VH-VL binders against Protein RTF1 homolog (VIP5). Designs and how they scored, part 9

Target 1, 136 residues: Protein RTF1 homolog (VIP5), of Arabidopsis thaliana (Mouse-ear cress) (q9c950r261to396)
Amino acid sequence: VPTFEDVKEVTIRRSKLAKWLMEPFFEELIVGCFVRVGIGRSKSGPIYRLCWVKNVDATDPDKTYKLENKTTHKYLNVVWGNETSAARWQMAMISDGHPLEEEYRQWIREVERTNGRMPTKQDISEKKEAIQRTNS
Below, E stands for the ipSAE of ESMFold2; O stands for the ipSAE of ESMFold2 at other seeds; V2 stands for 0.75 times the mean of E and O plus 0.25 times the DockQ between their complexes.

## First folded at step 3 (VH-VL)

Design e5b (from e5 with light chain H31Y Q98D; framework fv_ixekizumab; at its last look DockQ between E and O 0.50; V2 from the best seeds 0.00; counts 0 for: pae E 8.2 > 2)
Fold by ESMFold2, look of step 3:
Structure e5b (fold): chain C 136 residues (1-136), chain A 123 residues (1-123), chain B 112 residues (1-112)
Amino acid sequence: as target 1 above (136 residues)
Amino acid sequence: QVQLVQSGAEVKKPGSSVKVSCKASGGTFSSYTIHWVRQAPGQGLEWMGVIIPILGTADYNQRFKGRVTITADESTSTAYMELSSLRSEDTAVYYCAREDYGDYRYYYGMDVWGQGTLVTVSS
Amino acid sequence: DIVMTQTPLSLSVTPGQPASISCRSSQSLLYSSGYNYLHWYLQKPGQSPQLLIYEVSNRFSGVPDRFSGSGSGTDFTLKISRVEAEDVGVYYCMQALDTPLTFGQGTKLEIK
């Protein structure tokens, strides 16, 4: 069962997505990582939840959007709980902040409620090493 | 494709309440933001509130001073708006509308609208 | 509450001529991300509103390129380069920066 710290280390921020967007390793690296997805707005600001990246969707090149200083048609398919919650998101909706403990607890509860899959500690360790190799 | 289908027209007496339903088909209901907007006869659009079903949180236009309650049932993909203590000035068409963050939109764009529900309040 | 003011409230336009609708907010709609939270909707006679332009200048899917939006901060403009009969209806701007979300009063577009 991964801890909050385990998940935090493999949570990718928007600035990193923008940095890696054009690299050949992009999809391989970010699949299996986590992102904080903006799902709405409250009076206190954007509302995020912690989601697991399933794949990258680039099948419609006409659906372009601005991601920081770049233009892209790549979207993230992410999962909250299990596969029935799979949804496609612009990377512009990803937070550049760190995950919150409550977001992690909500993710755990939803995975348990839906009998969903979660990464093992070994899966996270391998992804952490892949991120570190990419940063070097 | 996503569709929103609302419950039928209602005639109500002053002081009663009304509950309008909005059933979503297509897409993933839990990823929507569902808004309610009303339009009095011959008038413009007025935002009433919003719900984010996965969070179970709702936010309201305080103009209604606690008379509006917005809920959602994920198992049926249905949102509800209940307006209590009805007055004749609440006669309007009530719309539900959706936002979806899984596309090239950034924040709040109501891209799918229900057909509207006429609520008439008369003595 | 953020007040949205549209001008004019009514337009009568000869087919093929341009039209311009202004929308002003009581406070800046510009967020730190560089986006202005301003959308345009069209309500055709007897229909529900439909999204026309989102975030100032982005045409929604299926919206003809004769529609364009511009502006920043507190002042925004919707333009139709060549008005057609199908463009008849009421146009609304809406701010989405803060709740309650608020609309302009609407601008009724008619054909002469």
Scores: ipSAE 0.012, ipTM 0.607, lowest interface PAE 8.2, mean pLDDT 85
Fold by ESMFold2 at other seeds, look of step 3:
Structure e5b (fold): chain C 136 residues (1-136), chain A 123 residues (1-123), chain B 112 residues (1-112)
Amino acid sequence: as target 1 above (136 residues)
Amino acid sequence: QVQLVQSGAEVKKPGSSVKVSCKASGGTFSSYTIHWVRQAPGQGLEWMGVIIPILGTADYNQRFKGRVTITADESTSTAYMELSSLRSEDTAVYYCAREDYGDYRYYYGMDVWGQGTLVTVSS
Amino acid sequence: DIVMTQTPLSLSVTPGQPASISCRSSQSLLYSSGYNYLHWYLQKPGQSPQLLIYEVSNRFSGVPDRFSGSGSGTDFTLKISRVEAEDVGVYYCMQALDTPLTFGQGTKLEIK
């Protein structure tokens, strides 16, 4: 079971998504990482869910939007818990902040409740190394 | 397809309370934000509050905060709104409505509405 | 609270002619993401409200293309290019920037 620190190190912020958007490795790298998805707004501010990236959807080049002053048609398909929670998101909805331990615990609980899948610690380690190589 | 079904009409006396239920079918209830909106006869729409079921956190229109309690039961996919200290001015149709977090375009955009529950307050 | 003001409150339109409804907010609805949090709803006679336009200009699924929305900041407009009999009802704008969420007073659309 990956720890919070394991997951935190492979959670990609919106600014990084925007930075890597044009790179040929972008789609390969991002699949299998985590992102914080904005799921609503409370009186105390935005509310986020820690989600696992399943794939990048770029199949409709006419569906464009702004991401950090760039234009893109790339969307993230993410999962929280199991595949029934799969949803497509603009990357503009991804937080530029770091995950909270409470968000990690909510993710773990939802995976258990739904009999979902988790990455292994090895999967996380390999992704972490891939991210580190990309940062030079 | 997502559907919201509300409990039936109620007739109440001033000073009492009412609890309206809103049962969701289809979709993933944990990904919803559930709003409550009321409409007095012949009048417009008034937002009462919202619950975010995964967090168990509710936010209320201050006009109702002391009298309204919004809750959710994830095991039954049901949200509840309880309004206490009823007055004749509370006679209205009460709607529940959902937002699905999975599509940011609908942020606080209520895309599925219940059929409404008429609450009549009279002595 | 953010006050939403609609004009006109009532509108009678000859079938096939255009209609326009104005919505003004007491504060800018433009969020730091670059998007305005303004939605339009239609309540047909005897029915629950239904989402018509989200985030100023995006038609909800199944909404005919004769409906369009525009505006930014504090001033927003809903237009119907050719009014049809099925368009009768009360139209509401709603701000979704901050709680409490607030609606305009409504605009009743009738066919002449």
Scores: ipSAE 0.013, ipTM 0.592, lowest interface PAE 8.1, mean pLDDT 85
ESMFold2 (binder alone), look of step 3: mean pLDDT 92; pTM 0.949

Design e5c (from e5 with heavy chain V50W; framework fv_ixekizumab; at its last look DockQ between E and O 0.20; V2 from the best seeds 0.00; counts 0 for: pae E 6.8 > 2, placed apart)
Fold by ESMFold2, look of step 3:
Structure e5c (fold): chain C 136 residues (1-136), chain A 123 residues (1-123), chain B 112 residues (1-112)
Amino acid sequence: as target 1 above (136 residues)
Amino acid sequence: QVQLVQSGAEVKKPGSSVKVSCKASGGTFSSYTIHWVRQAPGQGLEWMGWIIPILGTADYNQRFKGRVTITADESTSTAYMELSSLRSEDTAVYYCAREDYGDYRYYYGMDVWGQGTLVTVSS
Amino acid sequence: DIVMTQTPLSLSVTPGQPASISCRSSQSLLHSSGYNYLHWYLQKPGQSPQLLIYEVSNRFSGVPDRFSGSGSGTDFTLKISRVEAEDVGVYYCMQALQTPLTFGQGTKLEIK
């Protein structure tokens, strides 16, 4: 079971998605990572979910949007809990902030509630190394 | 292009309920917040509530005192608003509208609106 | 609830002249992030409302540059530098800081 620190280290922020968007390794790198998806509003500000990236969807080239100062038609398919929660998101909707421990606890609870899948510690270690190699 | 198409006009008696549908096309319904806003004849806009379909979470304007229920069905890309215990003052055009998600920088308000559904409550 | 008050409630404007609409909130709309969550909508005769300006000053896609927004905290203004016939309708400000979301009463813009 990965810890909050494990998940935090493989959570990709919007600025990094924009930086890596055009790299040939983009999809291979970010599949299996986490992202914070903005899902609504409360009296104290935006609400985020910590979601697991399943794949990059670029199948509709006419569905373009602005990501930072770039234009793209790449979307992220992510899950929260199990596959029945799968949803497609613009990367512009991904937070540029770090995950909160409460968001991690909500993710764990939802995976347990839905009998969903989560990455192994080995999966996390491999993604952490891939991210570190890319940042150097 | 994303479009919201609402169900047709309805005529209701006081004390009954109405359920208005809002079908999304050209996008992923679960990716957005769906709001409901009404407008009485010659009057301004009044927010009724919202639902976040991916969460199944809804919230309501307390002015309606628990008379409003908002639901969503992702399999049909349809949101519903049900208003119960109807009164003649509930005669209005009812709109659904979507709002994009994202970082706080990307909140755009209600950027796609349905065509509206006239609900007439008469004795 | 946050009360939104628009002034004036109606305007009659000669084509080519400027127009200005004021919106005041009963509480500050300034979030701790530094952003004010105020939007403007236009409802043309017989149509659904449409988003005009979001977060005080950002024009929505396709909105002409003669429309501009300004303000902070509790006081906000929508300006039209040169009113055209297609600008007629009712303008609403709306706060999106907290639920329930609330609109101003509307400002009806008419052409003389």
Scores: ipSAE 0.015, ipTM 0.607, lowest interface PAE 6.8, mean pLDDT 86
Fold by ESMFold2 at other seeds, look of step 3:
Structure e5c (fold): chain C 136 residues (1-136), chain A 123 residues (1-123), chain B 112 residues (1-112)
Amino acid sequence: as target 1 above (136 residues)
Amino acid sequence: QVQLVQSGAEVKKPGSSVKVSCKASGGTFSSYTIHWVRQAPGQGLEWMGWIIPILGTADYNQRFKGRVTITADESTSTAYMELSSLRSEDTAVYYCAREDYGDYRYYYGMDVWGQGTLVTVSS
Amino acid sequence: DIVMTQTPLSLSVTPGQPASISCRSSQSLLHSSGYNYLHWYLQKPGQSPQLLIYEVSNRFSGVPDRFSGSGSGTDFTLKISRVEAEDVGVYYCMQALQTPLTFGQGTKLEIK
């Protein structure tokens, strides 16, 4: 079971998504990482959910949106719990902040509730290395 | 096709409570945000609050402070709105509406509405 | 709370003619994502509201192309290029940027 720190280290922020968006390694790198997806509103701003990235979807080139100072039609397919919750999201709705421990606990609870799949510690370690190679 | 079916009309006396149900069919209830919106006779729409069932969190319009409770039962795909300490000005049609975050619809607002439930409060 | 102000509050239109409804918010609805969280709903006589336009200018599924939306920040407009009898009802704008979510007062569209 990966820890909160394990997941935090492979959670990708919006600014990084925008930075890597057009790199040839983008989809290979981002698949298997986590993102914080905005799923609601409060008086203090968006509420986020920690989701696992399954793939990048660019099948509709006419569905463009702004991501930071760029334009794209790439979407992230992510899961919450198991594959029945798979959904596409604009990367513009991904937080540029770090995940919270409560968000991690909610993710664990949902995986358990749905008998879903989660990455192993080995999977996380490999993603950490891939991210580090890209940053170095 | 996603549908929201609400409980039937109610007549209540001042000071009592009402609990309106909203049953979802044809979709994935766990991916919904359920809103409650009311409309007094001849008046506009007023947002009362919402619940995000999978997070177990609700938020309310502060003008109803302490009188509104919104809950959900995922096993029955049903949301509930309870309004307590009823006053005559609470006479209205109460709507439930869903916002689905399971695809691009997170940004659509309220795309499916229930048929409405008339609550009449009179002495 | 964000106040939404619609003008006019009622509108009487000859069939086939255009109609325009203004909606203004007390503060900007522009989110850092680049989207304005402004939606339009239509409530036909005796019916529940239905989503018409989302995110300022996007027609919801099944909405005729004679409906269009425009605007940004605090000033938004719904246009009907050629009003038909089925378009009668009350039109509401709504902000979805922050809670409490708030609607405009409504604009009643009638056929002359």
Scores: ipSAE 0.021, ipTM 0.645, lowest interface PAE 6.5, mean pLDDT 86
ESMFold2 (binder alone), look of step 3: mean pLDDT 91; pTM 0.941

Design e5d (from e5 with light chain T99W; framework fv_ixekizumab; at its last look DockQ between E and O 0.36; V2 from the best seeds 0.00; counts 0 for: pae O 7.8 > 2)
Fold by ESMFold2 at other seeds, look of step 3:
Structure e5d (fold): chain C 136 residues (1-136), chain A 123 residues (1-123), chain B 112 residues (1-112)
Amino acid sequence: as target 1 above (136 residues)
Amino acid sequence: QVQLVQSGAEVKKPGSSVKVSCKASGGTFSSYTIHWVRQAPGQGLEWMGVIIPILGTADYNQRFKGRVTITADESTSTAYMELSSLRSEDTAVYYCAREDYGDYRYYYGMDVWGQGTLVTVSS
Amino acid sequence: DIVMTQTPLSLSVTPGQPASISCRSSQSLLHSSGYNYLHWYLQKPGQSPQLLIYEVSNRFSGVPDRFSGSGSGTDFTLKISRVEAEDVGVYYCMQALQWPLTFGQGTKLEIK
């Protein structure tokens, strides 16, 4: 099972999404990675979830939004747990911060609770290599 | 480079309402958390409430509940604060300020402030 | 609501001398992330507040290294190692652990 460090290395921040947004490799790179989604705020602070990216949805070019200094109509479909949790998000909702270990534990527990799927260590290793090559 | 520019000073009668605008430039407006803070003459800072435009949610300091409304218009990157049933005690400078939604490097609270809007309530 | 208490409310300091401002919260500001959500702001005369120190001890961009912050839980301190004329203004601590956000009463720093 992937470790917290494995998942952390393939968690993509909002600034990276904005940097790569226009690149031809964007969707291929991002699918299968993780993102931290800001889903609200409790009395004691912000709530984040560590979600697995299933695909990029760009099917409606008229649904545009501002992402940093760019405009886009690309959305992320992500999963927390199993496929019944699938949800579509603007990339503006993605954190530019690093995941916390408790967020990883919550993801593991939700996958177990829902009998969901998780990436293999090999899947993670291949994504780590792809991200590193893109940054070189 | 993120900047917040507020609407100009206003003079109001007791019992009326005021609406202050806060226009953002730069950055990703939908990722902001926009706060409103006021300061009566010679006094400290008082938090009034907040809006998170991408979530479409606003929340308020309970002491202002029922009198304050905070809204946002994403198409113009502008937040608004409306305070109703004005009293002389509402004479203050009203600030908007932002934090970026949810990132640890943006947990500063409020790192960008508007220039302030003086609202004077007098008979 | 979390009550923030600052002491002193006023300081008069000879240029080049140190200054210290205390801030106490009515409950711990330590979040489960391991961070204390306590920030310091400076409001210079006639200006909007500006962020000075975030999360207890981190200087915001452009803040001189003569400013330092310390503390944990409920007790926090802002120190200026050598006060300069540009440091005049009102210093506020603020908790960002939960809404409503709350500020200390402010500490006015003046040069004598």
Scores: ipSAE 0.014, ipTM 0.605, lowest interface PAE 7.8, mean pLDDT 85
Fold by ESMFold2, look of step 3:
Structure e5d (fold): chain C 136 residues (1-136), chain A 123 residues (1-123), chain B 112 residues (1-112)
Amino acid sequence: as target 1 above (136 residues)
Amino acid sequence: QVQLVQSGAEVKKPGSSVKVSCKASGGTFSSYTIHWVRQAPGQGLEWMGVIIPILGTADYNQRFKGRVTITADESTSTAYMELSSLRSEDTAVYYCAREDYGDYRYYYGMDVWGQGTLVTVSS
Amino acid sequence: DIVMTQTPLSLSVTPGQPASISCRSSQSLLHSSGYNYLHWYLQKPGQSPQLLIYEVSNRFSGVPDRFSGSGSGTDFTLKISRVEAEDVGVYYCMQALQWPLTFGQGTKLEIK
């Protein structure tokens, strides 16, 4: 079971998504990473979910949106728990903030509750190395 | 280059309803959080509620006791606010305003405002 | 609901002189992220409100550097170092920590 630190190290912020958006390696790098999805603001504050990236959907080039200073038609399909939670998001919905340990614990509980898939520690380690190579 | 254009002024009788439109141009409507704020003549600003079109959710200031309905039509990039059971104290200018949803920290506030729609409730 | 209280409610200033507007919240606006969710708006005569300062001290795009904001927790201040004729209008503080969003009563700035 990956730890909070394991997941944090492969959580991609919106600024990084925007930075890598046009790179040929974008999809293969981002799939298997985590993102913080802003799902709203409750009466007690902002709500985020720590979601696992399943794939990049770029199948409709006419569905464009602005991501920071760029225009794209790339969407992220992510899961919270298992495949029944799969949802498509504009990358504009991804937080540029750091994940909270409570968000990680919520993710763990939802995966367990729904009998969802989790990345292994080896999956995380390989993704961490891929991110580090891209940043060097 | 984002602009919000609202529907024109209306005169209403007590007990009726009004629906104000707010059409967005420029930018990406689905990434907005659209707020509605009203201002009675000579008075301050009062928040009425919000819609987050990409999430399909709306929430309201409970001061309006369920009289407000906020909706959006993404195909036309238009948000709507409907206020029912109108009273004379509902006479005000009604503004729509954008918050750029999905932003880091949610701290920008309402950075683009519509021109306002005067609703006069008179017997 | 978080109550926002502005002082003064009216302010008359000689051009070129400084102005200061205070805003107090009924509870802390400091979020666990370390940010204070407090914004300032200006409504010029006959116009819609416009964002002036976001998150206490950050000037919005196109806002002159004579405007500055400060404060934390429950006490916040907007300052204009040298008031110009174009600065007339009503200034509002607003908390964005939680819904319902709430505004101060407004401070009308006039040229003396």
Scores: ipSAE 0.016, ipTM 0.598, lowest interface PAE 6.8, mean pLDDT 86
ESMFold2 (binder alone), look of step 3: mean pLDDT 90; pTM 0.938

## First folded at step 4 (VH-VL)

Design g12 (framework fv_ixekizumab)
Fold by ESMFold2-Fast, scan of step 4:
Structure g12 (fold): chain C 136 residues (1-136), chain A 121 residues (1-121), chain B 112 residues (1-112)
Amino acid sequence: as target 1 above (136 residues)
Amino acid sequence: QVQLVQSGAEVKKPGSSVKVSCKASGGTFSSYTIHWVRQAPGQGLEWMGVIIPILGTADYNQRFKGRVTITADESTSTAYMELSSLRSEDTAVYYCAREDYGDYRYYFDYWGQGTLVTVSS
Amino acid sequence: DIVMTQTPLSLSVTPGQPASISCRSSQSLLHSSGYNYLHWYLQKPGQSPQLLIYEVSNRFSGVPDRFSGSGSGTDFTLKISRVEAEDVGVYYCMQALQTPLTFGQGTKLEIK
C-alpha cells in the first residue's frame, strides 16, 4: 500500500496543471497521478477526495473553460475507489492545496471497499521520478 | 459577464408548493455549485441548501425537514429550488447564489436578483 | 450548527468617519488547509447581497480599498476607513466551513 508521503508526492495541484497544460509531456505525466477534488462540505467541514487520474479528455474543443489565466478544453477523467465512480472534471475544480492524511486514509478505505485498483510501488516510483525530472 | 436570473414573483396558498428557477449565464455551469438563501421581510439571511451539478448531489438545511428539493439541469444551465407544504412563515425573498469550486473559492461571488414568494390565502 | 454573532446590530456614522463591525463564531473557522472560511456581504436597500470580502481579508473585484477585513479562528472584524453614502445597507458575515452555512444576524449601517 502506498504511504501518505508516496501519494502526496504524486498528487498534482491546480497550479502545476496550469503550468504544464501546454507541454507535450502533459498527458503522459498526469495520467496515473492523483488530484485533490473538492466535492462540497458536510457538518464536519469541506470534503475533498483524492482521485486517480485515468486519462485526459480533450475530445470536445468547443467545451472550453478558464484554468487560471489560460483557456482549455482539456478535462480529467478521475476515479475515487473504482471505475463506477469515474467522473469528468475541469482542472479548474482541482484543489491547489496539499492532500491531508485523513483524505489519504479515506481513499485507502474507499479503494478497499469497492475492490478498486491500488497503485503498485513501481507505479508510484515512476511517477515520482517523472515529476522530479519535470521540476528540475 | 456572469449573471444569475431568477423566475418572477409568486403568490401561493398554504399547503401548496413553489418551484423557483435560477438561470446562469456566463462561465461554465458545471464548475459552480448553486446555493439557495432566503430572507423573510425585515429579517436576516437563511441558508436553505446547495446543488453540486457535476456530482448530481444536493445538501439541505435540516430546518426545512424534507420540504426542500434542489435540482439542476446542465443542458439549460438552470438550478431549481422547490419548497413544498408552504406556510405563511415561508413568505420571503428567495435568492440563488453561485459558489466556485476549489480550496480558496468557497464564497458566493454572484447572487440572483431574488424571487418574492408570498404565501397567503 | 455554527452560530455567528455580529456586533453592533446597528450603527450611524458621519460621512468620512470610520466604522467597525465584529463577527464571532461559536467554533474556529480555520480549516486544516490553512483557510478561514469567513466572508462578508453587503446588502444595499432593495438589492441582492453582494460579496465584499472573502476568506477574512481579500477584497472582491471592484470593492474599494477603504474596506478591509481581519481576524482568525473565532474573531473577525470588517473595517471601513472612511464611510461614504453608498455604503449604507446591512452587512453580514457568513461561515462557509461546514453545513448548514450560517450568517450573522446583520449590522445595519446608516449615515447620520
Scores: ipSAE 0.271, ipTM 0.708, lowest interface PAE 2.8, mean pLDDT 87

Design g13 (framework fv_ixekizumab)
Fold by ESMFold2-Fast, scan of step 4:
Structure g13 (fold): chain C 136 residues (1-136), chain A 122 residues (1-122), chain B 112 residues (1-112)
Amino acid sequence: as target 1 above (136 residues)
Amino acid sequence: QVQLVQSGAEVKKPGSSVKVSCKASGGTFSSYTIHWVRQAPGQGLEWMGVIIPILGTADYNQRFKGRVTITADESTSTAYMELSSLRSEDTAVYYCAREDYGDYRYYYFDYWGQGTLVTVSS
Amino acid sequence: DIVMTQTPLSLSVTPGQPASISCRSSQSLLHSSGYNYLHWYLQKPGQSPQLLIYEVSNRFSGVPDRFSGSGSGTDFTLKISRVEAEDVGVYYCMQALQTPLTFGQGTKLEIK
């Protein structure tokens, strides 16, 4: 069971997705990381869920959208709890904010409730290391 | 092509309930949310609530709290809005509208249903 | 709740002339992400509303380039450079930053 701090370290913000979008390491780096996906709104503003990135979907070059100052046809397939929650998202809908502890708790509950895959601390440590190498 | 098709007009008595359907075609049903917006005759638009199928979660405008229920059936790609304890002032055209977070990113309603007139009279 | 205020409430325009509609929000619609969650819809007589402009200035698919949107924070404007007969209807702004989602009162555009 990864801690909140573990998950926070491997949660990728929208600005980083935009920055790394065209890099050859993009898909390898982002798969297995977390993203905050916008799922709706509340009285406090947009609502986000911590989702685990399953893969990058670039199969339809005609379906483009703007991601900050760039144009892309790359989407993220993410999982909220288990494979039945898998959904394709535009990176433009990913939060540029840090994850909240309540979002982490909601993610844990949903993965456990649906008997979904839980990343190991080793998986997260490897991703954290890769992200830090990229930022250096 | 994306299309939202709603159920037909209803005439209801005060105190009864109405359930309006909205059948979606095009796209993956779990990749978008369905909102409900009403419009009383000659009046503006009023947001009622939303169903987020990927989460199984619905959220409502407090004005309708306790009277509105929004549900979805993914096997038929159909969303429903049920309004109970009907009053004369609930007479309105009820619209469903799609917010596609798979293909769109700014939380806008890209496609709307044709509307369902619900008349509440004694 | 965020209150959306449109001006004017009605507008009569000679064909080919420009039209301008203002929308003001009681709170900033600028999210920390950099997005302004402000959209414009048109409801033609007897029809459902249709999306015109999303996120302040982006034209929805099939919307003519004579429509443009601008603004940020609390003040937004929808402009039609050359009004045509098919533009008749009621224009609504909507904020999508937080629930409940709220609309302006609507601006009725008529041809002189």
Scores: ipSAE 0.057, ipTM 0.660, lowest interface PAE 5.7, mean pLDDT 86

Design g14 (framework fv_ixekizumab)
Fold by ESMFold2-Fast, scan of step 4:
Structure g14 (fold): chain C 136 residues (1-136), chain A 124 residues (1-124), chain B 112 residues (1-112)
Amino acid sequence: as target 1 above (136 residues)
Amino acid sequence: QVQLVQSGAEVKKPGSSVKVSCKASGGTFSSYTIHWVRQAPGQGLEWMGVIIPILGTADYNQRFKGRVTITADESTSTAYMELSSLRSEDTAVYYCARESYGDYVRYYYGMDVWGQGTLVTVSS
Amino acid sequence: DIVMTQTPLSLSVTPGQPASISCRSSQSLLHSSGYNYLHWYLQKPGQSPQLLIYEVSNRFSGVPDRFSGSGSGTDFTLKISRVEAEDVGVYYCMQALQTPLTFGQGTKLEIK
């Protein structure tokens, strides 16, 4: 089971998505990473969920939106617990904040509840290295 | 275009329970949340709770905790609100309302589609 | 819970004249993202509420430009530049920053 720190290091913030949007390595880099999706609110304010990026969806070229002063038709297909939860999101709706430990614990519980796929530590280590190389 | 259609009016006795349905048509049911809001005759709007169908989670206004249960059935695109231990003060029009994710913001932005309302009358 | 207070509670306006409704929150609605999560709804007689303005100043689809919203933090205003007969109803502000979502008491707009 990946630790919170492992997941945190492969969680991509909105500003990084915008930065890498036009790069040829974009899809390969972000698939398999986590993003923090705004899903609701609580007594403490906005609620975010850690979601695993399944793929980039560029199927609808006519459905453009603004992302940090850029225009794009690329969306992220993400999952929470298992494949039945797959949903398409605008990258503009991704948090630019760091994940919280409670969000990580909620993600673990949801994957277990739905018998979803748990990423391996090896998968995460490889993704972490790719991100670090890109930031260097 | 999304529409929400609610079940019909009900007359209930004190101490009983009522279950109101809200059927969605159009759009993907799991792509939004469903809120329940009530309005007593001549009074303002009061938020009761919300269900997030894609996550299977619900959150409630604490003043109704223990009496209200909100559920969803994705196969029929229907949300339900059940209120138990009814009192005369629960006489109200009950609304369901959809809240979609904002197109450019990192957060939900408001209830843009509302059901027609269901009048629940609690009387002996 | 965040308390929302509207003033006035009722307003009678001659057609073509402006109307202004105030909404105050018991705590700031400004989120760290820079947004104020404050929305305005209109409930016309015999109808369900409808969304007018989201996040303080953004008109919802189909809402005429005579409607405008402004404010930040704890003080918000809804303005109608030239009231028309179809604008009759009860206006509600609502905070969406945290649960429970809370509405103002409502402002009833009537035509003189």
Scores: ipSAE 0.165, ipTM 0.656, lowest interface PAE 4.1, mean pLDDT 86

